# VH-VL binders against q9h9l3, part 371

Target 1, 176 residues: q9h9l3
Amino acid sequence: PRKMVAIDCEMVGTGPKGHVSSLARCSIVNYNGDVLYDEYILPPCHIVDYRTRWSGIRKQHMVNATPFKIARGQILKILTGKIVVGHAIHNDFKALQYFHPKSLTRDTSHIPPLNRKADCPENATMSLKHLTKKLLNRDIQVGKSGHSSVEDAQATMELYKLVEVEWEEHLARNPP

## First folded at step 17 (VH-VL)

Design GG6 (framework fv_fezakinumab)
Fold by ESMFold2-Fast, scan of step 17:
Structure GG6 (fold): chain C 176 residues (1-176), chain A 120 residues (1-120), chain B 111 residues (1-111)
Amino acid sequence: as target 1 above (176 residues)
Amino acid sequence: QVQLVQSGAEVKKPGASVKVSCKASGYTFTEYYMHWVRQAPGQGLEWVGWIDPDSGGTFYAQKFEGRVTMTRDTSISTAYMELSRLRSDDTAVYYCARGDYSYGYEFDLWGRGTLVTVSS
Amino acid sequence: QAVLTQPPSVSGAPGQRVTISCTGSSSNIGAGYDVYWYQQLPGTAPKLLIYDNSNRPSGVPDRFSGSKSGTSASLAITGLQAEDEADYYCQSYDFSLEAWVFGGGTQLTVL
């Protein structure tokens, strides 16, 4: 079987009015939820808006942050050849300027069986927070101090494991 | 209608620079990457790079890094590719093409191409 | 030289089946990256014919089909017609080059 990891990234605002989303933290966990990577990442452009309420990132985290180009190389070495699980993972790949094979990508925001287990419309895009509460009885992204990308990656892997057998069988019969 | 309209043919001397434009219409310009692909006369397709019109972020094929610059102007939904220090082997038709890998729209819409001729 | 290998030419008669191969490596098709196919008529831009290995855009007839196995992909054209005479290119992503890569192209002649 091919190894599986889960990823979650945090972005800060750069560019005019902080409109551009730039990678500022990345967490990757293995199948059991152990942390394989967790680094603050320094964007190449000036940070206009830390978006701290969501990202959990503050100016202090940037002091010894890994430069984007170096962090990207490290992250891609971990992701390459693995099944990568994420929630709305397109945003993470976009921030990484990275194309991961779709056949090796699992997006927990677009897995109909997962929505069904949560008593949600199977064609809807549900938040990670909602699915985690409904299916794992766990509160994540609590408060207004920002999200933990480690916590989010761990929750994402656990959510995927609830439907892994069913979804992998579906993908084998209906390749993307 | 969804289309990409490119600027007209260019003739340049070796060592000069050329800037090709690609104007998008019929879709939200900032929601798709814009790729640039070239084709030398009688040859195959060669990817040059992409720009994300939303962020202005770019990624270039290693062969062109240092010589190519991609930019965009979101107010007029136009992407630009500038190639500097032109050589005769840069003679090609340059295409812009829309992409969104995650949703299966990668290279699904192409401009008609801009012929760039580099000769003495 | 092209990163993906295609035969330079293939030919068939109207109504026949023709296949065009696209051979990659472990850093592109073999790594699981999807394959795209383009049709290019003389003097025109390439047109997307197949995306994500086997999917057809709206307007592409079902006589065009794509498949992928291991490090290679194939485009099949059944019920060959005169208007199918064109150049065909395969494309994928190469993680080692961090680049979209194309095959060298295959000229299809309808006899």
Scores: ipSAE 0.742, ipTM 0.891, lowest interface PAE 1.3, mean pLDDT 91

Design GG60 (framework fv_fezakinumab)
Fold by ESMFold2-Fast, scan of step 17:
Structure GG60 (fold): chain C 176 residues (1-176), chain A 120 residues (1-120), chain B 111 residues (1-111)
Amino acid sequence: as target 1 above (176 residues)
Amino acid sequence: QVQLVQSGAEVKKPGASVKVSCKASGYTFTDYYMHWVRQAPGQGLEWVGWIDPDSGGTFYAQKFEGRVTMTRDTSISTAYMELSRLRSDDTAVYYCARGDLSYGYEFDLWGRGTLVTVSS
Amino acid sequence: QAVLTQPPSVSGAPGQRVTISCTGSSSNIGAGYDVYWYQQLPGTAPKLLIYDNSNRPSGVPDRFSGSKSGTSASLAITGLQAEDEADYYCQSYDFSLEAWVFGGGTQLTVL
């Protein structure tokens, strides 16, 4: 019985012209959707582009943000040994400079039965917003003030729970 | 076509620095991490660290932290590994190898290696 | 010292089967991290032989197979050929060390 968590990260732009995506917020929820972690994170590099429309991050959030190295340590302690659910989760792991076991990773952007339930092509990459609307009849990422990583992590866990039994059985027969 | 081409052999004195290059071709340089792995004569493989060519972010094995610096130049699809304060036991073939954080972690493409000899 | 444990050598006759073990711990293979196998011919760079425990890259014969159970992995080679003489390395990731880790290597001799 491995514990399961869902993660969603927000990134800001650093480096030349803000091209590099650097971790600036991380939210982790448990199976029931309770928040285990939610912190603003200070990138080690100068923030060029807050990407506020998407990230919801503003200068004020960085004032008391947890430094990247400390936040990373806290996050990895929560993720280690658990099944981790995310949407396009490789972007979150990249921002964390982290390698999670593939056998313990669940990416709701690449689960064919989930797409099928949403009347989408099985091999397409659908957005979290679209899948949540189709399958949970709920609007997330509403407005122009940025996304809530807590809301996204909660939606991601709920989406996974719709296919959990079927997908875990598939993975047991067809290891990743 | 898809290949990693490394710089030539180097002979260095103890205390010197060496900088090895690895030029990628045939794939999108920024889509894969570049790992560095070394092998002392007659010994096994030892991981040194990785660089993300997209972000410039790096991660080094604790043993090499403070002595190794990895960089890249995206305009010429080339990664570099510089090792400073060389010791005789740094004598090894140094390989670059591509790997990924996304759904494929394997080191599926390797350079042919650069022999670095450290001796007085 | 290598983090993953392999026998230093193994031998077999042409046409026989050999297996090479790779023993890890709870911080690497036992934590669920996949195992990779590399073949290194004398004077050459390592070549990926097996990825994600049991998968073969294009061009690797099906007589090479991998498996993983608990904290250990195994590489099986059937129908041994003289050209299989090489060093074989297993590799995984260790979350405690935050490092990619290799076995010490196994030298295969085809008698």
Scores: ipSAE 0.775, ipTM 0.904, lowest interface PAE 1.1, mean pLDDT 92

Design GG61 (framework fv_fezakinumab)
Fold by ESMFold2-Fast, scan of step 17:
Structure GG61 (fold): chain C 176 residues (1-176), chain A 120 residues (1-120), chain B 111 residues (1-111)
Amino acid sequence: as target 1 above (176 residues)
Amino acid sequence: QVQLVQSGAEVKKPGASVKVSCKASGYTFTDYYMHWVRQAPGQGLEWVGWIDPDSGGTFYAQKFEGRVTMTRDTSISTAYMELSRLRSDDTAVYYCARGDYAYGYEFDLWGRGTLVTVSS
Amino acid sequence: QAVLTQPPSVSGAPGQRVTISCTGSSSNIGAGYDVYWYQQLPGTAPKLLIYDNSNRPSGVPDRFSGSKSGTSASLAITGLQAEDEADYYCQSYDFSLEAWVFGGGTQLTVL
């Protein structure tokens, strides 16, 4: 299809009591699931909470991590002009301080046909883990060592491919 | 009532700083970005920057980088824009405006504006 | 100068149709970013009139409509009324400037 990528980011906690989500890893894959980008990213603020159970980020990953400003520039060069697929992707864009065109954004947490295929209510926000298990018969985000953003990005692209033809036709008739 | 209430008019001399406030009510302050937009007398709208009240993160238009500082106080649902080293061409009405980050990028709620006059 | 180009003025008689253009470039409207329109009555703050190219907020009459094609957008006002006399601004996002950008504004005079 036209140039499509999938993205998944991991965030750590910064700010008071670690309540602020700051970018600490980003993975981008192409249509076939090949990795285009996968880097640990050093937030400009002090990390209060690594959120390791979910992020997979540990202190050692920060030692040679790419500074936020540099990583952001690299990531935006990859995303610009492409259809970008993600799951609850607004969280990733927010962490990047980035506004992607809505017409080029595909959020697998808000695609009614995808929920229909999973026997879920069309308006429900289902987790990536649930949709991947239901539709691809694959377990992701397994264990307590944290999520793999590469695995999540790959799963997200595969989920989108299940509804791509139908959803692209819908969007052409009903532009967001 | 959903509204943004801004501080009153200011008169400043060149070289001074001004700090404008914008108090939000009727919605969850941390769920929306707060944008600042200015309008010189008889001129058009010019975007200054945004603050995310949730994170405190900011992004400023290149023209204002180094002179503008945006902050917020979540305990009183108030956003602030401070502009330093004022010049006569900074004379303008300064608006705060609410923007949804996630799914709507429009500025759907505006303050009434704060006139800042810079004169010697 | 304004990043998006609008005519400085437009005029029409009551009951007529007017169209206000908004011309962008490949880094904003041409990149797929949505267009928003604001109405500013004399002495007031701007008010959202159109969002996401063609959608109307609650309370905006269907006499106001928006469209977008390529690097440009337009606002159409049909059945002009005296109360429509105002300044109109288009807005979009520019990824190269990393900024929300406005048109220079169009003053509508109802003759």
Scores: ipSAE 0.801, ipTM 0.909, lowest interface PAE 0.9, mean pLDDT 92

Design GG62 (framework fv_fezakinumab)
Fold by ESMFold2-Fast, scan of step 17:
Structure GG62 (fold): chain C 176 residues (1-176), chain A 120 residues (1-120), chain B 111 residues (1-111)
Amino acid sequence: as target 1 above (176 residues)
Amino acid sequence: QVQLVQSGAEVKKPGASVKVSCKASGYTFTDYYMHWVRQAPGQGLEWVGWIDPDSGGTFYAQKFEGRVTMTRDTSISTAYMELSRLRSDDTAVYYCARGDYGYGYEFDLWGRGTLVTVSS
Amino acid sequence: QAVLTQPPSVSGAPGQRVTISCTGSSSNIGAGYDVYWYQQLPGTAPKLLIYDNSNRPSGVPDRFSGSKSGTSASLAITGLQAEDEADYYCQSYDFSLEAWVFGGGTQLTVL
């Protein structure tokens, strides 16, 4: 298998003072950037803080949103057996309550060659917005209406493609 | 010192509930999952489930679904596992174990175990 | 019954090598999930011995090594010593069960 997808999730605040991050949207794209999944997801807990500036989630998006348990099942069926690319992807997996094989996981926030191409310190955690601007000359997450998880997943896949050959060779010689 | 300290041994009758505690120290309690694993006398290890101390989210092995409840109290860095409707075959040492979610999944730190005996 | 299969016992003489197998399936080790090994000395909690198939935590001697191939994994112990007498458990994740799963355990006797 060479099938590869990219994922990006949006979280809202639940729990006391909205400090708990709960899944509220998930977008998955294939290698070419085509959308395989994009749904608003209804958390099982009361939403205290939509975090709209970052998430793009508003109350109207929760009307007829897919319940968490159902959405999770759909998402995991897409991810299983594939190489999954994301940015700070452990946050997405945590929100999904999901363990993905590390050998099939690619985190663009922790790929030293990618940071090197962006003239950033190799061990720094750079934002998706910064890397996308620096390496793809594209502005994402613009404005105050929140982020598009589709746009972020697409950008993440394109960033990975810049180092794919080099990084896959590195992983083959140095398994995680 | 990084450690997990569990509550003392319990003796329960069939049909009762037991609640075991696991107090973490020496690390940030909310940065790691807390797993629960049991071991019946002379038998192997059996995974019960996990709790994410940050979110309070839980996931239980199918065998225990409906009988186990995991909770935590972040103010005292303590995780709890409650098992209800106890049967004689629930007699076991119950361990809590820390698992990373970021860079690894291994259970790298274990409590010393709590013996739960279910007998009439 | 345990999801991962281990032999119930192995034995060897001091200084010899023993190998403990851990057999899984396509839903766990065969799906790419890493294998972990734990050593349990009599009367104690399990201790992490090997993580991510072949890596040793600080303090674990290089006499212990792990490997993984296909749907199976193996723990090798060289230069056997009396203090190696213990139960050894492999562990992985099973995506079909959505559970962390253990082998049935292998009791090592140093003769």
Scores: ipSAE 0.800, ipTM 0.911, lowest interface PAE 0.9, mean pLDDT 92

Design GG63 (framework fv_fezakinumab)
Fold by ESMFold2-Fast, scan of step 17:
Structure GG63 (fold): chain C 176 residues (1-176), chain A 120 residues (1-120), chain B 111 residues (1-111)
Amino acid sequence: as target 1 above (176 residues)
Amino acid sequence: QVQLVQSGAEVKKPGASVKVSCKASGYTFTDYYMHWVRQAPGQGLEWVGWIDPDSGGTFYAQKFEGRVTMTRDTSISTAYMELSRLRSDDTAVYYCARGGYDYGYEFDLWGRGTLVTVSS
Amino acid sequence: QAVLTQPPSVSGAPGQRVTISCTGSSSNIGAGYDVYWYQQLPGTAPKLLIYDNSNRPSGVPDRFSGSKSGTSASLAITGLQAEDEADYYCQSYDFSLEAWVFGGGTQLTVL
């Protein structure tokens, strides 16, 4: 019996032409959707592109933001030993420079039963927005101010709960 | 063909620095982590660190922190490992190894190794 | 200092079965991290033999198999052949060290 959390990160563009994705916000919620962590994070590299339309990050959020190394330490203490749910979660772990056990990782972008419930092809990668609308009848990532990583983490946990029993049984029979 | 080609053997004096290169071909260089692993003569494998060629981000084993620097040049698909303030016990074969696409876990492709000898 | 513990050597006759153990702790194998096995023939680079505890890359014969239980893993080799003489290394990730860690290696001798 392991505790479960859901994570969602927002990235900004660093490096040449802003092509590198660097962590700028992280939200973690528990099984019931309560916020365990939500901080703006200052990348160690110069921000070239805030990607505000998607990230919701603006220059003002970087004032007094937690430095990457400190934020990373805080985040990893929360994730260690827990089942971690995310959507396209590889991108979040990459931004955190973190290796989480595959057996404790749940990626809602790669759960065939979830796609099946949404009337989508089982091996397609569906967006969080699409799955949330289809299965939870909720619109996320709307408006002009960018996405909320809290909202995304909460939606991700709720999506996982729809297939939790079935998927945990599958993983017990077919360990990753 | 998918391969990692490493630079040739080096002989260095104690206190010097060495820079080993690892050129990738046959795959998208920025899609995989690059790990560095060393092996002293007659000894086991020891992980040195990794670089993400996409971001340039690095992570080093605590033992090497402050002496190792990993870099890459995406224009020529080449990763580098530089080890400074060399000691005689740094004598080893240094391997680069590709970490798998999803999360960089499995070391599924290895260079042939570069022998670095540190002697006075 | 090797973080994962392997016996330094193992031996068997042609056609025999041998097993090589890999003992970890709660911060690596016991934390749920997968185990990988590498074969190193004399004078060559290591070659991935087993990934994610029990899976074989293309070209690895089914006489090589891996397993994991608790804080330990094992590599089993059945139908031993002379060309199996090599050093074998296990590997996992340690979250406390934030490092990929190897076993000390096991030298297999086919008698």
Scores: ipSAE 0.740, ipTM 0.896, lowest interface PAE 1.2, mean pLDDT 91

Design GG64 (framework fv_fezakinumab)
Fold by ESMFold2-Fast, scan of step 17:
Structure GG64 (fold): chain C 176 residues (1-176), chain A 120 residues (1-120), chain B 111 residues (1-111)
Amino acid sequence: as target 1 above (176 residues)
Amino acid sequence: QVQLVQSGAEVKKPGASVKVSCKASGYTFTDYYMHWVRQAPGQGLEWVGWIDPDSGGTFYAQKFEGRVTMTRDTSISTAYMELSRLRSDDTAVYYCARGPYEYGYEFDLWGRGTLVTVSS
Amino acid sequence: QAVLTQPPSVSGAPGQRVTISCTGSSSNIGAGYDVYWYQQLPGTAPKLLIYDNSNRPSGVPDRFSGSKSGTSASLAITGLQAEDEADYYCQSYDFSLEAWVFGGGTQLTVL
């Protein structure tokens, strides 16, 4: 009965030419898809590129955004001790400056049974959008106004639930 | 060849600062964290902190917060650790070591170490 | 004090088996974080010996093995050789300290 959550983060560009990815929004949902956390986050460095087409973040979202240090503390309190599900989740952990135990991490971009169900090569890294369309018949990340990290976290949890029993049994026999 | 080459030994007076360099070669510098670990003579290993060469983001062990600064120069694949307000008990060999971002966190490649001696 | 506890020394004769313990707590090994082992020969930098509890890097002989249970880990060395004489360190991550933490080190003497 270890609790499970799913996470998705949005990043903006900071640093020279906006090439550095800095955390600017984080959404965490529980097993049923209910939102536990969803905040805009103010990076400690000057934002050079909002990357709005993908992040959905605009200057107005930063006005009342939670400072990075405070948001990080809140997020880590939610993640600690839980099984954390994400898609290419190492990018989210990197943006959070966080190390989560491998045994409690589930990355839907690296679960061979999930790719097999989607008729994709089992060792390929497939996008969240592609897997969600193939397996849930749902379009996410639609339009040009940016992605919803809530939508992405919810889709990620639903994808994991499709293979949860099989994958947890695999991990018990073959610890990561 | 995959390697980390560190700057040479330093002798400093108490109160001074020291800056140690670590030059990476044979791999993509921005694909790995760079950790710093020290070892006082005859003592064990002590983690100092890490820098993300890609973002320039840093994280320091509480003991060193306020005295250590980690930086990098991606154009020459070099990481730096500067320790200020040196005390005699900062005398140690300082190592840089790389660690992966994803799917593992082992320190799989180490520099040979830089001896920093703090004495009057 | 070191956050992870190792015996300060261990000894064995050539050809024998020795084990080195690494005791943690609920904030590190007990929280599910993996354990890493490093070998440090006199005058050299540490070298990764075991990663992710029980995996060996290329070039490390299978005489070296790692295991993890609960809040503790163990390094086993079988068929001891004189060249195994070194310091051995365990390492993990502690979420409450937000730090990579090492054991105090174990000096292996081959008699």
Scores: ipSAE 0.798, ipTM 0.914, lowest interface PAE 1.0, mean pLDDT 92

Design GG65 (framework fv_fezakinumab)
Fold by ESMFold2-Fast, scan of step 17:
Structure GG65 (fold): chain C 176 residues (1-176), chain A 120 residues (1-120), chain B 111 residues (1-111)
Amino acid sequence: as target 1 above (176 residues)
Amino acid sequence: QVQLVQSGAEVKKPGASVKVSCKASGYTFTDYYMHWVRQAPGQGLEWVGWIDPDSGGTFYAQKFEGRVTMTRDTSISTAYMELSRLRSDDTAVYYCARGDYNYGYEFDLWGRGTLVTVSS
Amino acid sequence: QAVLTQPPSVSGAPGQRVTISCTGSSSNIGAGYDVYWYQQLPGTAPKLLIYDNSNRPSGVPDRFSGSKSGTSASLAITGLQAEDEADYYCQSYDFSLEAWVFGGGTQLTVL
């Protein structure tokens, strides 16, 4: 069938008081966790808040960053026609100004069997960090230096693989 | 009341510009994309573009690139579409419609339309 | 003309069933993008009739149904009523054009 990739993006704050989230890094991995794309991305607007504690983005990362329009083109070429896995993935697609088919989208923040395996309420939205610790016994997003979008994308793919067979069968019976 | 209220009809000469407004109420303006769709008399629907009221980011159909500009004012929950260098074949009803980005892309709420007549 | 292809007209008598087709391509419906259907009465804005291929908004009668297969979609209307006389449009997203695209519209006549 279709190839599968996982994506994770980091955002910085732009606009008044840094309230707007703008894409500043994107990582994409394949089914086996190999990196297909990982670039710092320069927003077209002035960065007000790097949100470094979460994004891991610092001013030096912007010096040679790929301009948004170019990065977007590269990213969309990778995503088009593939099953795309992410965690709260609508935020990533919004930052990319991109509409991916819902039938080819897998959001690990909204997969009831995954929450069930983690002993969490099926309809709760659990963080990537919590699910990864509970189900993969791995700590991600550690420390105060910001998150690694590569690490997050890899963890997201591994989480999806735990429920892939069950969830794909569910989607075949209950198309989104 | 969840609604989109558009500005009144406009009559313009070829070469002029027109700016149509769409005021949202009853929902959080920044949670939905705002689309613009037009319909020439007796013709079908044609998508013009969208604006993300949260970021101010825009995307235009290639046919309108360079002639259309979409903006918004979050303080009054209003979106604007400005079309320049008007031609007689730009005569149409222009609709604004909201689109849900999270999981539904349906245009579930539409303004009543603004008739723009380009008279020559 | 339009990116999605619909028959320009369809007709039926009250109580009958009609089907309106919407034919796309590999860059839109065939790429997995959902299909939406709108009903437009004369002089009014389009009204959402079907979303995400087969789902009805509250207030839309169950005699309206949608389906999707491959590169095409269909709107079925059963138990035709006079008030169904309207124009019907399908819509999807096209990744090659990076645009929402509409069908050319189908005029339904009830008689």
Scores: ipSAE 0.706, ipTM 0.877, lowest interface PAE 1.3, mean pLDDT 90

